# Designs tried in a protein design chat: VH-VL binders against Chromatin structure-remodeling complex subunit rsc1 (rsc1). Part 27

Target 1, 111 residues: Chromatin structure-remodeling complex subunit rsc1 (rsc1), of Schizosaccharomyces pombe (o74964r206to316)
Amino acid sequence: KPLSSLEARAKVIMRQVRRYRDGSGRQLFAPFERLPDPRMFPEYYQAIEQPMALEVIQKKLSKHRYETIEQFVDDFNLMFDNAKSFNDPSSQVYRDADFLKNYLADVLRLE
Below, E stands for the ipSAE of ESMFold2; O stands for the ipSAE of OpenDDE; V2 stands for 0.75 times the mean of E and O plus 0.25 times the DockQ between their complexes.

## First folded at step 15 (VH-VL; framework fv_lumrotatug)

Design B6 (from A5 with light chain T53K; at its last look DockQ between E and O 0.91; V2 from the best seeds 0.89)
Fold by OpenDDE, look of step 15:
Parts: structure tokens; sequence; C-alpha cells
Structure B6 (fold): chain C 111 residues (1-111), chain A 118 residues (1-118), chain B 107 residues (1-107)
């Protein structure tokens, strides 16, 4: 079954953002692949009103829950914003979330 | 409280492979970033590598060709293999936890001494 | 890799004295700097993260400061239990790297 135009575009965007590595070869996207385990991070779910991760986005995409690419992008931005909200600004994950959010914007701009 | 414990042979012959296991209790290794570090006797610390909660790994370039880090979630264990060892690989080896890609290690194992000697 | 250099290598002091330890990076680490304390036969213990954030249960006498390439760990009044080796670590980029340590010993 062929992908819709939206799905195809979304997957290209996801692939590009997920594959990003910094100058040292580090993959920045790893923390955003899955939601934190509630058993290990109960405080995350106390602090974050709308938990978001790539696995959730992929599920929504496959379920055709996105009507526009903007809705898809909104969830990506939410994912990064949640990380910046929850984590200390001096943390690696905060820095990476901030970078990837901007990187996503650049990816979209260059389409 | 999360606890880490290193285990494995304390003596390895030159050219052989060093194998260590880090057993993590009080938490799930699929929720953490587990790092391996080492410290030669009387010297400073060297970062060896990391295994992500997803199973992806990154290694110190200086050791990359010889290092393999893996994990067994069912056993709550992370493994370190270092091939072609020499005397220079003699050190106390630590596994340590980074809670969620913070960049620092809040919990450490007690460390295990591995001596490379013929 | 980023080279971390600590100074001095050894510091001999008496209890009650103020301690100032230096950590210098070969390039900016943008405050992604950690301090650890290590006592003989023990694993390192987290003291400060993000250059200045004291870890949980760390006494207020420990403080971290600095930016760019230069960082400082300060112990306002050295206690007997503070004699140890102190390491700085950068997490600005892989590979993570540590300073060679500063030994704080009793005079």
Amino acid sequence: as target 1 above (111 residues)
Amino acid sequence: QVQLQESGPGLVKPSETLSLTCTVSGGSIDSYYIHWLRQPPGKGLEWIGVIYHTGSTDYNPSLKSRVTISKDTSKSQVSLKLSSVTAADTAVYYCARDRWSQGWFDYWGQGTLVTVSS
Amino acid sequence: EIVMTQSPPTLSLSPGERVTLSCRASQSVSSYLVWYQQKPGQAPRLLISGASKRATSIPARFSGSGSGTDYTLTISSLQPEDFAVYYCQQYNSYPYTFGQGTKVEIK
C-alpha cells in the first residue's frame, strides 16, 4: 500500500532529524525515541501535560491522525519543548532538544 | 535506589578479550544510559563508551576498534568486551548511570580491577 | 577530543581552610562541566553538574563556577571528610573527558 503524500513527507523529515550526528559523531535524537517509563520517571508525567516521543508520533502517523504536515511538526516541537521543560538547561538532553528543534525548522525551510 | 555492580575475571592475558558485566538493580536498564569507564592504578578516569536505552552505542574513538558494549534487558545486565588487551588496559573498570542523557553520572558501581598480565 | 587540565596536581591544606580547584578545557565546554569526588578504594561521587549545580545531598560548602574554558570548584571550609581526589569532566562533546585530578590532602 503506497504511502500518502503526508506520510511520505513526514517519514523523510523524521529520518533526517533522527539521523543527525554532531561533529563528534554523537546521535542527538536517542532520548526522544520513546516515552520515559512511568515507573522510572514518575515525575516526568507529573510535570509534562502532553507526553510526546517519536514512537507516539509514528503511531499517530500510521493511524492517519495527522491531517496536515503542520500537525505532525507540532508534535515534534512538543516533544522537544517537553524535554526543555523537564530537564535542566545545563543537561545534554536539553541542549540536544533545543538544537534539534532548530534543526527541524531548518529541514522544513529547505524543503 | 539504583545500584550497579561490575563483575568478571580480574586477570586477563595479553591479546585476549576482557569481558565484564554490569548488573543494574533498582531500575530498568532500558530506561537509562549505562556508561563504561576505567581508571588505571593511580591515574585518572577514561570514558570507554555508552549504551543507550534504545540499545545504540557510542564509543571513545581511542578504543572503538576494540570495544563492544551490549545489554541483556531480561537479566538487567550490560556487557563490556575489550579485545586485544595489553598491559595498558590494566585498570579499575566502572559502569555508571546517566539517568536520561544528562551528561553526568549519578550512580556508579564499586568498580572491578582487571589486570592484564602473562 | 577536549583536553581537561586540572591544577594544582596536589593541594596540602588543613581543616577549615578555603579550597579552590581549577579545571581548564582546551576549548570551550559551554558550562557542560561536572565535578566528582573520589576517595581511595571508592568510585567517584557526583558533586556539581552544569558547572554550578550542586548534586543532591552535597553540602553547601561545595560550589562550582566558571564558563567557557575555565572552571573552579570551591570548598568554603575544608572538612576532614573532604580530603580526596577531585575530577572535572566535560560533557560538551564525545568523547567525554576528565581532568587528571587534584588531590586534596591533609597538611
Scores: ipSAE 0.910, ipTM 0.955, lowest interface PAE 0.5, mean pLDDT 96
Fold by ESMFold2, look of step 15:
Structure B6 (fold): chain C 111 residues (1-111), chain A 118 residues (1-118), chain B 107 residues (1-107)
Amino acid sequence: as target 1 above (111 residues)
Amino acid sequence: QVQLQESGPGLVKPSETLSLTCTVSGGSIDSYYIHWLRQPPGKGLEWIGVIYHTGSTDYNPSLKSRVTISKDTSKSQVSLKLSSVTAADTAVYYCARDRWSQGWFDYWGQGTLVTVSS
Amino acid sequence: EIVMTQSPPTLSLSPGERVTLSCRASQSVSSYLVWYQQKPGQAPRLLISGASKRATSIPARFSGSGSGTDYTLTISSLQPEDFAVYYCQQYNSYPYTFGQGTKVEIK
């Protein structure tokens, strides 16, 4: 598929997942926008082998680093899986990562 | 060690705008979520809202029409503005840190009393 | 919004006694529940998150339990420094809401 077509699909998917708000009006995606600062969160980088956040995904997309939509989706799932790996299951960010991973799957089905 | 300190006028007249500043030291406001809360004298806490590390905000619906939270990264400060105040807005105001969308506050400022009175 | 109701409003106890504090939510908060301690003139102090997980440096005498709508904080043997007001908070949904507190005071 042409890179512009892949990038168009990726941007639509990204926008929809990024803008999700739950029934209470809470935005869920904020913790996934940027990587944690290594100086403030050194433990994160000791525990997480492949850090991932939306700003990294956006940079990879703009530099044409994705050959398939599946590679783009894999980075999104990596981002959510990292949050579930690092954070306590009782945390809001763990719950939100789990929810958004399922929501991403639903967005892909409506494609 | 992260420290939070609220500052601002302790007395505000009815109908005016309450304006407070939270100064964060020993950490970065671009790495944390800063919330504002308040506690009327002798009563429980009320959540006002949050500013995320990205600068976007979410507010308590009960206050949303009157509240603005913003940040100045160069000064390591988060501001709270609450317009059209009444006596019901008299409270101790706190800023607090949610380290990374955990849902709870591990560091709090000392609090500052704001009294709304003529 | 989710209303958090704490009981009793006040407990008068002696050091060494076991303390059980109740927090009830108007709808399930799925263990997204926090306990704080607040002493006079001080900001709240985080005790328990996720209904049962003790925060850093919190003594083992503090424990939390419960699920759904009903949660408890237990202090197994009350110490002099434990006389304070205790608040629960839910983080299941916005707005975050707090109970009105239980004051634990010396008998």
Scores: ipSAE 0.846, ipTM 0.922, lowest interface PAE 0.6, mean pLDDT 92
ESMFold2 (binder alone), look of step 15: mean pLDDT 91; pTM 0.938

Design B7 (from A5 with heavy chain Y32F; at its last look DockQ between E and O 0.91; V2 from the best seeds 0.87)
Fold by ESMFold2, look of step 15:
Structure B7 (fold): chain C 111 residues (1-111), chain A 118 residues (1-118), chain B 107 residues (1-107)
Amino acid sequence: as target 1 above (111 residues)
Amino acid sequence: QVQLQESGPGLVKPSETLSLTCTVSGGSIDSFYIHWLRQPPGKGLEWIGVIYHTGSTDYNPSLKSRVTISKDTSKSQVSLKLSSVTAADTAVYYCARDRWSQGWFDYWGQGTLVTVSS
Amino acid sequence: EIVMTQSPPTLSLSPGERVTLSCRASQSVSSYLVWYQQKPGQAPRLLISGASTRATSIPARFSGSGSGTDYTLTISSLQPEDFAVYYCQQYNSYPYTFGQGTKVEIK
């Protein structure tokens, strides 16, 4: 797909996942918007090899760093997998990462 | 060493706006989720809402039409405003930290009693 | 919203006794459940998250269990500092909701 077509598709997918609210009206994506502050969360950077958040994905997209949609999707999944790796399975953020990973897959299937 | 401290008027007149401030020390208010809760005297807790580290908010539907939570990063403060108060809004108000969307609160302020009385 | 119901409302016990507190949800909360301790004039203190995981520095005499709609907090061998009100909270969905509390008091 052309670079402008990839960028347009990625932006649509990103908005759909980012804006998701569950049946109770809770936004799920908030913890994934920014990387944790290294001063407040040094243990995150000890445990996670490749930190990833939406702010990083947006920057890579704006700088045309994705050559395929699969590369974009891989960064989204890395972001969610990092949250599942770092957090206890009983935490809300673990559950939300797991849900949003499946939701992303659903969004991709309907394309 | 993260500390939360509520402050504001202890007495508010009916129909007016309740305004409280949560001051955060030992950390940045852009690093944590700050929730507001309240506890009527002798009763259990009610969740009011949350401000995320990004500045967006979610509110208890029962209060959403009357509540605003906001932050002022320069003062390290999170504010709660609850409009059109009645005696039913009399409670101890707490701010509390959810470290990173865990779903539970590991740091709480001391609480501040707000009485709504004519 | 999910209604949390705690029982019993009050227990009068002596130090050294075992306590089991009940928390029932109006629908499944899938172990997204927290227990707090609250003493008079103080904010709640985190005890248990995820139904069964003790918070840091919480003594081993505190344990949580349960699934679905039914959850328990157990305190083996009560200590003098354990006399307080105990609350459960669900974090399965907004609004977060709390039980009305169980008061554990000195007999």
Scores: ipSAE 0.814, ipTM 0.915, lowest interface PAE 0.7, mean pLDDT 92
Fold by OpenDDE, look of step 15:
Structure B7 (fold): chain C 111 residues (1-111), chain A 118 residues (1-118), chain B 107 residues (1-107)
Amino acid sequence: as target 1 above (111 residues)
Amino acid sequence: QVQLQESGPGLVKPSETLSLTCTVSGGSIDSFYIHWLRQPPGKGLEWIGVIYHTGSTDYNPSLKSRVTISKDTSKSQVSLKLSSVTAADTAVYYCARDRWSQGWFDYWGQGTLVTVSS
Amino acid sequence: EIVMTQSPPTLSLSPGERVTLSCRASQSVSSYLVWYQQKPGQAPRLLISGASTRATSIPARFSGSGSGTDYTLTISSLQPEDFAVYYCQQYNSYPYTFGQGTKVEIK
């Protein structure tokens, strides 16, 4: 796939996932916009081998680091998996990460 | 460790706007979710709203039309404005931290009493 | 919104006794339930998150249990410093909501 086509597709997917709000109007994607501040979350970087956030994905995309849409999706899944790995399963962010991971899969399925 | 402190006028007249400030130390507010809550004297707690690390906000539907939460990162301050106050808005107001969208509050300010009276 | 109801409103006990506080949600909150302790003139203090996880530095005598709509905070042996008001809060959905509190007072 052409990189331009890949980027266009990736942006559509990102926009759809970022815009999702639950029945109460809460934005689920907010925690995943950027990496945690290492000063505030040193344990995050001790626990997570490959930190990932939307800002990282967007940068990789703009720098043409993705050769396939699958690689792009892999980073999205990594982002959510990292959140599930780091956070308590009883936390809101864990639940939201799990939901958004499944939502991403649905978005891709419906393309 | 993280500390929060509420400040603002303790007395507000009916129909006026209640304005409070939460000063956060021991960390960057751009890394936290800061919530506002209140507790009328002798009563339970009510969630007012939240400002995300990104600056986005969500409010309690019961107060949404009157509430504005904002922040100034340079001052490490989060602001609460509640317009058109009545006696029913008399309460101790708290700001509290949710570390990263966990759903619970691990650090609280000591609270500040705001009395609405003519 | 999800309505949280705590019972009993007041509980009079002596030190050393077992305490059981109830919190009921108007609909399932899927264990997204937190307990706080509040003493007069103070802000609430986090006790239990996720229905059963003790917060840092919380004594082992505090425990949380429950699922669905029904949750319990237990103090295995009441200490003098435990006399306070206890609140439950759900974070299953916005708006976050609290129970009206249970006051644990000295008998």
Scores: ipSAE 0.907, ipTM 0.954, lowest interface PAE 0.5, mean pLDDT 96
ESMFold2 (binder alone), look of step 15: mean pLDDT 92; pTM 0.940

## First folded at step 16 (VH-VL; framework fv_lumrotatug)

Design C1 (from B2 with heavy chain S101N; at its last look DockQ between E and O 0.95; V2 from the best seeds 0.89)
Fold by ESMFold2, look of step 16:
Structure C1 (fold): chain C 111 residues (1-111), chain A 118 residues (1-118), chain B 107 residues (1-107)
Amino acid sequence: as target 1 above (111 residues)
Amino acid sequence: QVQLQESGPGLVKPSETLSLTCTVSGGSIDSYYIHWLRQPPGKGLEWIGVIYHVGSTDYNPSLKSRVTISKDTSKSQVSLKLSSVTAADTAVYYCARDRWNQGWFDYWGQGTLVTVSS
Amino acid sequence: EIVMTQSPPTLSLSPGERVTLSCRASQSVSSYLVWYQQKPGQAPRLLISGASTRATSIPARFSGSGSGTDYTLTISSLQPEDFAVYYCQQYNSYPYTFGQGTKVEIK
């Protein structure tokens, strides 16, 4: 079944951001694939009002919940902003969220 | 009370495959990042690699051609395989937890000595 | 690969003394630096992350400082349980690398 223009574009964007590796070969996106388990990370859900992860974004995309590409991008940015809000700036995950947010902006310009 | 415990053979012959298991209790390997490290007798630590909570891996380039890290969620186990071993692979092997990609290890196993000798 | 160099390799001190340990990186690690303590036959224990943040339950006598390529672990008043080997680790890039350790031993 053919994809809408929005869905096709969103999937390209997701693939590019998801597959990013830094100059040392480290994958950056792994922490953002799934939401933290509430049983293991209850403090996350006390601090973060609107949890977001790739699994949620993929579900929303498959259920046609995005009317515009901008709504899709907003959820990606929410995911990265949540990580920067929750984690210490000296953590690797904070740094990676900050980088990937900027990388997403670059991917959106290069089509 | 997260606990990590390494297990496996203490003696491995040259050219064979070193195979170790890290058993994680009091937590979930689908929520954590499990790393393997080693420490040759009387020397410092060397990072071997990581298995991410989602099952993908990254390895130290110096070992990448010989190492595989995998997990079995049903047994709460993370496995390390290192092929074609030599005496240089003799070390205490550790598994360690990075809670959520912080960059540091807050829980370590007790370690297991593996000796490579003929 | 970022090379981590610790100095001195051995430090002989008495309880009550102030301990200062140095860790130098071959390139900037931007405070992405960890300190561990290791006693014989034991796994490393996390002391400090992010160059200066004490881990849970680490006594206040432990502190970390530094930036760029030069980092320091300080123990303000050495206790009997503090005689151990101390390692720094960088997490700026893969592979994660460790210094070769500073042994703090009884004089």
Scores: ipSAE 0.838, ipTM 0.924, lowest interface PAE 0.6, mean pLDDT 92
Fold by OpenDDE, look of step 16:
Structure C1 (fold): chain C 111 residues (1-111), chain A 118 residues (1-118), chain B 107 residues (1-107)
Amino acid sequence: as target 1 above (111 residues)
Amino acid sequence: QVQLQESGPGLVKPSETLSLTCTVSGGSIDSYYIHWLRQPPGKGLEWIGVIYHVGSTDYNPSLKSRVTISKDTSKSQVSLKLSSVTAADTAVYYCARDRWNQGWFDYWGQGTLVTVSS
Amino acid sequence: EIVMTQSPPTLSLSPGERVTLSCRASQSVSSYLVWYQQKPGQAPRLLISGASTRATSIPARFSGSGSGTDYTLTISSLQPEDFAVYYCQQYNSYPYTFGQGTKVEIK
């Protein structure tokens, strides 16, 4: 069965954001692939009301939980915002979250 | 508390492959970013590379062609392989933890000396 | 890669004195700068992250400052246990790089 238009578009967006590497070749997206282990990061789940990660987004996508591309993008932004909320602004993950959020916006703008 | 411990042969011959293991206890390696670093005797520190919680890796460009970092979650171990070693690879090798890609290392192993000599 | 340069190479001081260590980057590291302390036969210990944030359990006498290419680690009053080598590290870009260290030794 062919992917819906929304699913196809979402997957292209995900692929582009995930594959981004900076000038030094560093991966940026890795921290956002999956949720932190609650056993290792209990404070994350105390601080973050709506945990979000790519694995969650992919599951929602496959289960047709997104009715619009905007809802999909909202979850991506939530994922990055959570990282910026939880982590120190001086951390690499915070910086990368901020960058990728803007990058996502650029990807969408150039569609 | 998280603990890291390096292990492996302290002596390697030139052109052979240096192989070390970092055993992590007190936590899950699938939740951390484990880095390898080294320090030649009497010198500063050099970053070798990192393995991410999802298993992907990044390496120092100066060593990329010779370095492989991998992990075995079932054993809570991270491995470092450095091929084609020379005397210049003689150093104390450290594994260190970055909790979630913060950019700094909060826990270190005690380090293990590896000497490259014929 | 970004080259980190520390100065002075060695600093001989007495307990109680104020210590100022310099770390300079070949290009801006945008405050993505870490300080470590290393004693003989030991692994480095995290002191300061993000140029100015003390790590957990690090005494208040340690402080970090700076921006752009120039950073400073200050020990307000040197204690006997503070004699060690201090390293700065940038995490602005890969590869992560360290300064060559400053040895703080007893006068």
Scores: ipSAE 0.893, ipTM 0.952, lowest interface PAE 0.5, mean pLDDT 96
ESMFold2 (binder alone), look of step 16: mean pLDDT 91; pTM 0.938

Design C2 (from B3 with light chain T53K; at its last fold request DockQ between E and O 0.89; V2 from the best seeds 0.89)
Fold by OpenDDE, fold request of step 21:
Structure C2 (fold): chain C 111 residues (1-111), chain A 118 residues (1-118), chain B 107 residues (1-107)
Amino acid sequence: as target 1 above (111 residues)
Amino acid sequence: QVQLQESGPGLVKPSETLSLTCTVSGGSIDSYYIHWLRQPPGKGLEWIGVIYHTGSTDYNPSLKSRVTISKDTSKSQVSLKLSSVTAADTAVYYCARDRWNQGWFDYWGQGTLVTVSS
Amino acid sequence: EIVMTQSPPTLSLSPGERVTLSCRASQSVSSYLVWYQQKPGQAPRLLISGASKRATSIPARFSGSGSGTDYTLTISSLQPEDFAVYYCQQYNSYPYTFGQGTKVEIK
């Protein structure tokens, strides 16, 4: 079955954000690929009201849970915001989340 | 309580491949970033590389051509291979945990000395 | 790579004295700076992250400060158990790099 226009667009956006590498060649997106294991990060689920990760977004996308591209983008932003909320601002993951959130905005702006 | 333990041969001949294993207990390696570091006797620390919770790896450019880091989730083990070793690779090797790409290491193995000698 | 330089190489002090250790980066590390303590025969122990955040169970006498390229680890009153080598590490960019360490030894 052909992808809907929304799904196709979402996948392009995801690919671009996931593939971003900084000047040192480091991929920033890795922490956001999947939800933290509740057994290893119980405090994450105590602190974060609505956990989000790429795996969740992909599932929602494949199940046609997004009616608009804005809803898709909202989940992406939520994912990064959760990381910023949970992690210390001095952490690399916080920094990367902040960067990728802005990068996503740039990607969308340049579409 | 998370624990890391390095294991492997303490003696390696020049030109051979150094092979170490980091066994992680009290947690899941699929949730952590596991780093390898080394410290030559009486000297400072050098970062070797990292394996992500997703399995992706990054290496120190100075060692990239010789280093391979992998993991076996079923055994809760992270592997380090360093090929073509010389005396300069003699060091205490550590594996250390970064919980979620924080940038610092909160848990370390005790380290294992690897001597490169004929 | 970012080169981390610690000074002094060795510091001889007596218990109760104030300790000031310096760590300088060859370029800004934007406070992505870690301090470790290492005693002989042991692995490094996390002291400070993010330049100034004290790790869990680290005594209050340890503090970190600095920004840009210059950072300081301070021990307000040196205790006998504090004699060790201290390392700084930057995590601003790969590869992670460490200073060569400062040895705090008993006078």
Scores: ipSAE 0.926, ipTM 0.961, lowest interface PAE 0.5, mean pLDDT 97
Fold by ESMFold2, look of step 17:
Structure C2 (fold): chain C 111 residues (1-111), chain A 118 residues (1-118), chain B 107 residues (1-107)
Amino acid sequence: as target 1 above (111 residues)
Amino acid sequence: QVQLQESGPGLVKPSETLSLTCTVSGGSIDSYYIHWLRQPPGKGLEWIGVIYHTGSTDYNPSLKSRVTISKDTSKSQVSLKLSSVTAADTAVYYCARDRWNQGWFDYWGQGTLVTVSS
Amino acid sequence: EIVMTQSPPTLSLSPGERVTLSCRASQSVSSYLVWYQQKPGQAPRLLISGASKRATSIPARFSGSGSGTDYTLTISSLQPEDFAVYYCQQYNSYPYTFGQGTKVEIK
């Protein structure tokens, strides 16, 4: 069965944000691929009310849980906002979340 | 408590491949970012590369043509291979943890000296 | 690649003295800078991240400052256990790079 217009658009956006590398060749997206293991990072789940990662977004997309592209984008932004909430502003992952949030906005503007 | 331990041969002949293993205990290599670094005797540290929790890698461009970092989750091990070694590759080799892409290393192995000599 | 230059290469000091160590980057690292301490036969130990944030259990006599290209580690009153080599590292971009170290030794 063919992909819905929403699913096709979401997959394009997801691929573009996920593959980003900075000018030094560094991958930015790796921390956002999967949720932290609760056994290794219990403090994350004490501090973050609504955990979000690409694996969760992909599952919701495959189960048709998004009615609009805006709902999909909201989960992406939640994922980046969680990283900025949990991590110190001086950390690389905070900087990368901030950058990728702005990059996502640029990708959407070109749609 | 997380511990890292490097192991492998201490002596490697020129032109051969240096092969080291980092064993991670008290944690999961599927949850952490493991880096390799080296320090020539009496000199500063050089970053070799990283394996992300996903298994993808990034390498120092100066070494990229000769280096491979990989992991074996079943053994809780991260491996470093450096091919075509010369005397310039003699160093103490460290594995180190970046817990979740912070940019700094909070746990280090004790280091293992690898000497490249005939 | 960002070159990190530390000065001086060696300091010979007595306990109780104030230590100021310099780390300069070939381009701005925007406070994405780490200080480590390394004693003979040991791995580096994390002291300071984000140029100024003391790591867990690091004594208050250690402080970091600076911005842009110029960074400083200060030890306000040198203790016997502080004689070591100190390294800075940038994490602004790959490859991560380190200074060559400053050895703080007993006079």
Scores: ipSAE 0.848, ipTM 0.925, lowest interface PAE 0.6, mean pLDDT 92
ESMFold2, look of step 16: ipSAE 0.846; ipTM 0.924
ESMFold2 (binder alone), look of step 16: mean pLDDT 91; pTM 0.936
OpenDDE, look of step 16: ipSAE 0.909; ipTM 0.955
ESMFold2 (binder alone), look of step 17: mean pLDDT 91; pTM 0.937
OpenDDE, look of step 17: ipSAE 0.907; ipTM 0.955
ESMFold2, fold request of step 21: ipSAE 0.844, 0.827, 0.844; ipTM 0.918, 0.915, 0.916
ESMFold2 (binder alone), fold request of step 21: mean pLDDT 91, 91, 91; pTM 0.934, 0.933, 0.934
OpenDDE, fold request of step 21: ipSAE 0.925, 0.925; ipTM 0.961, 0.961

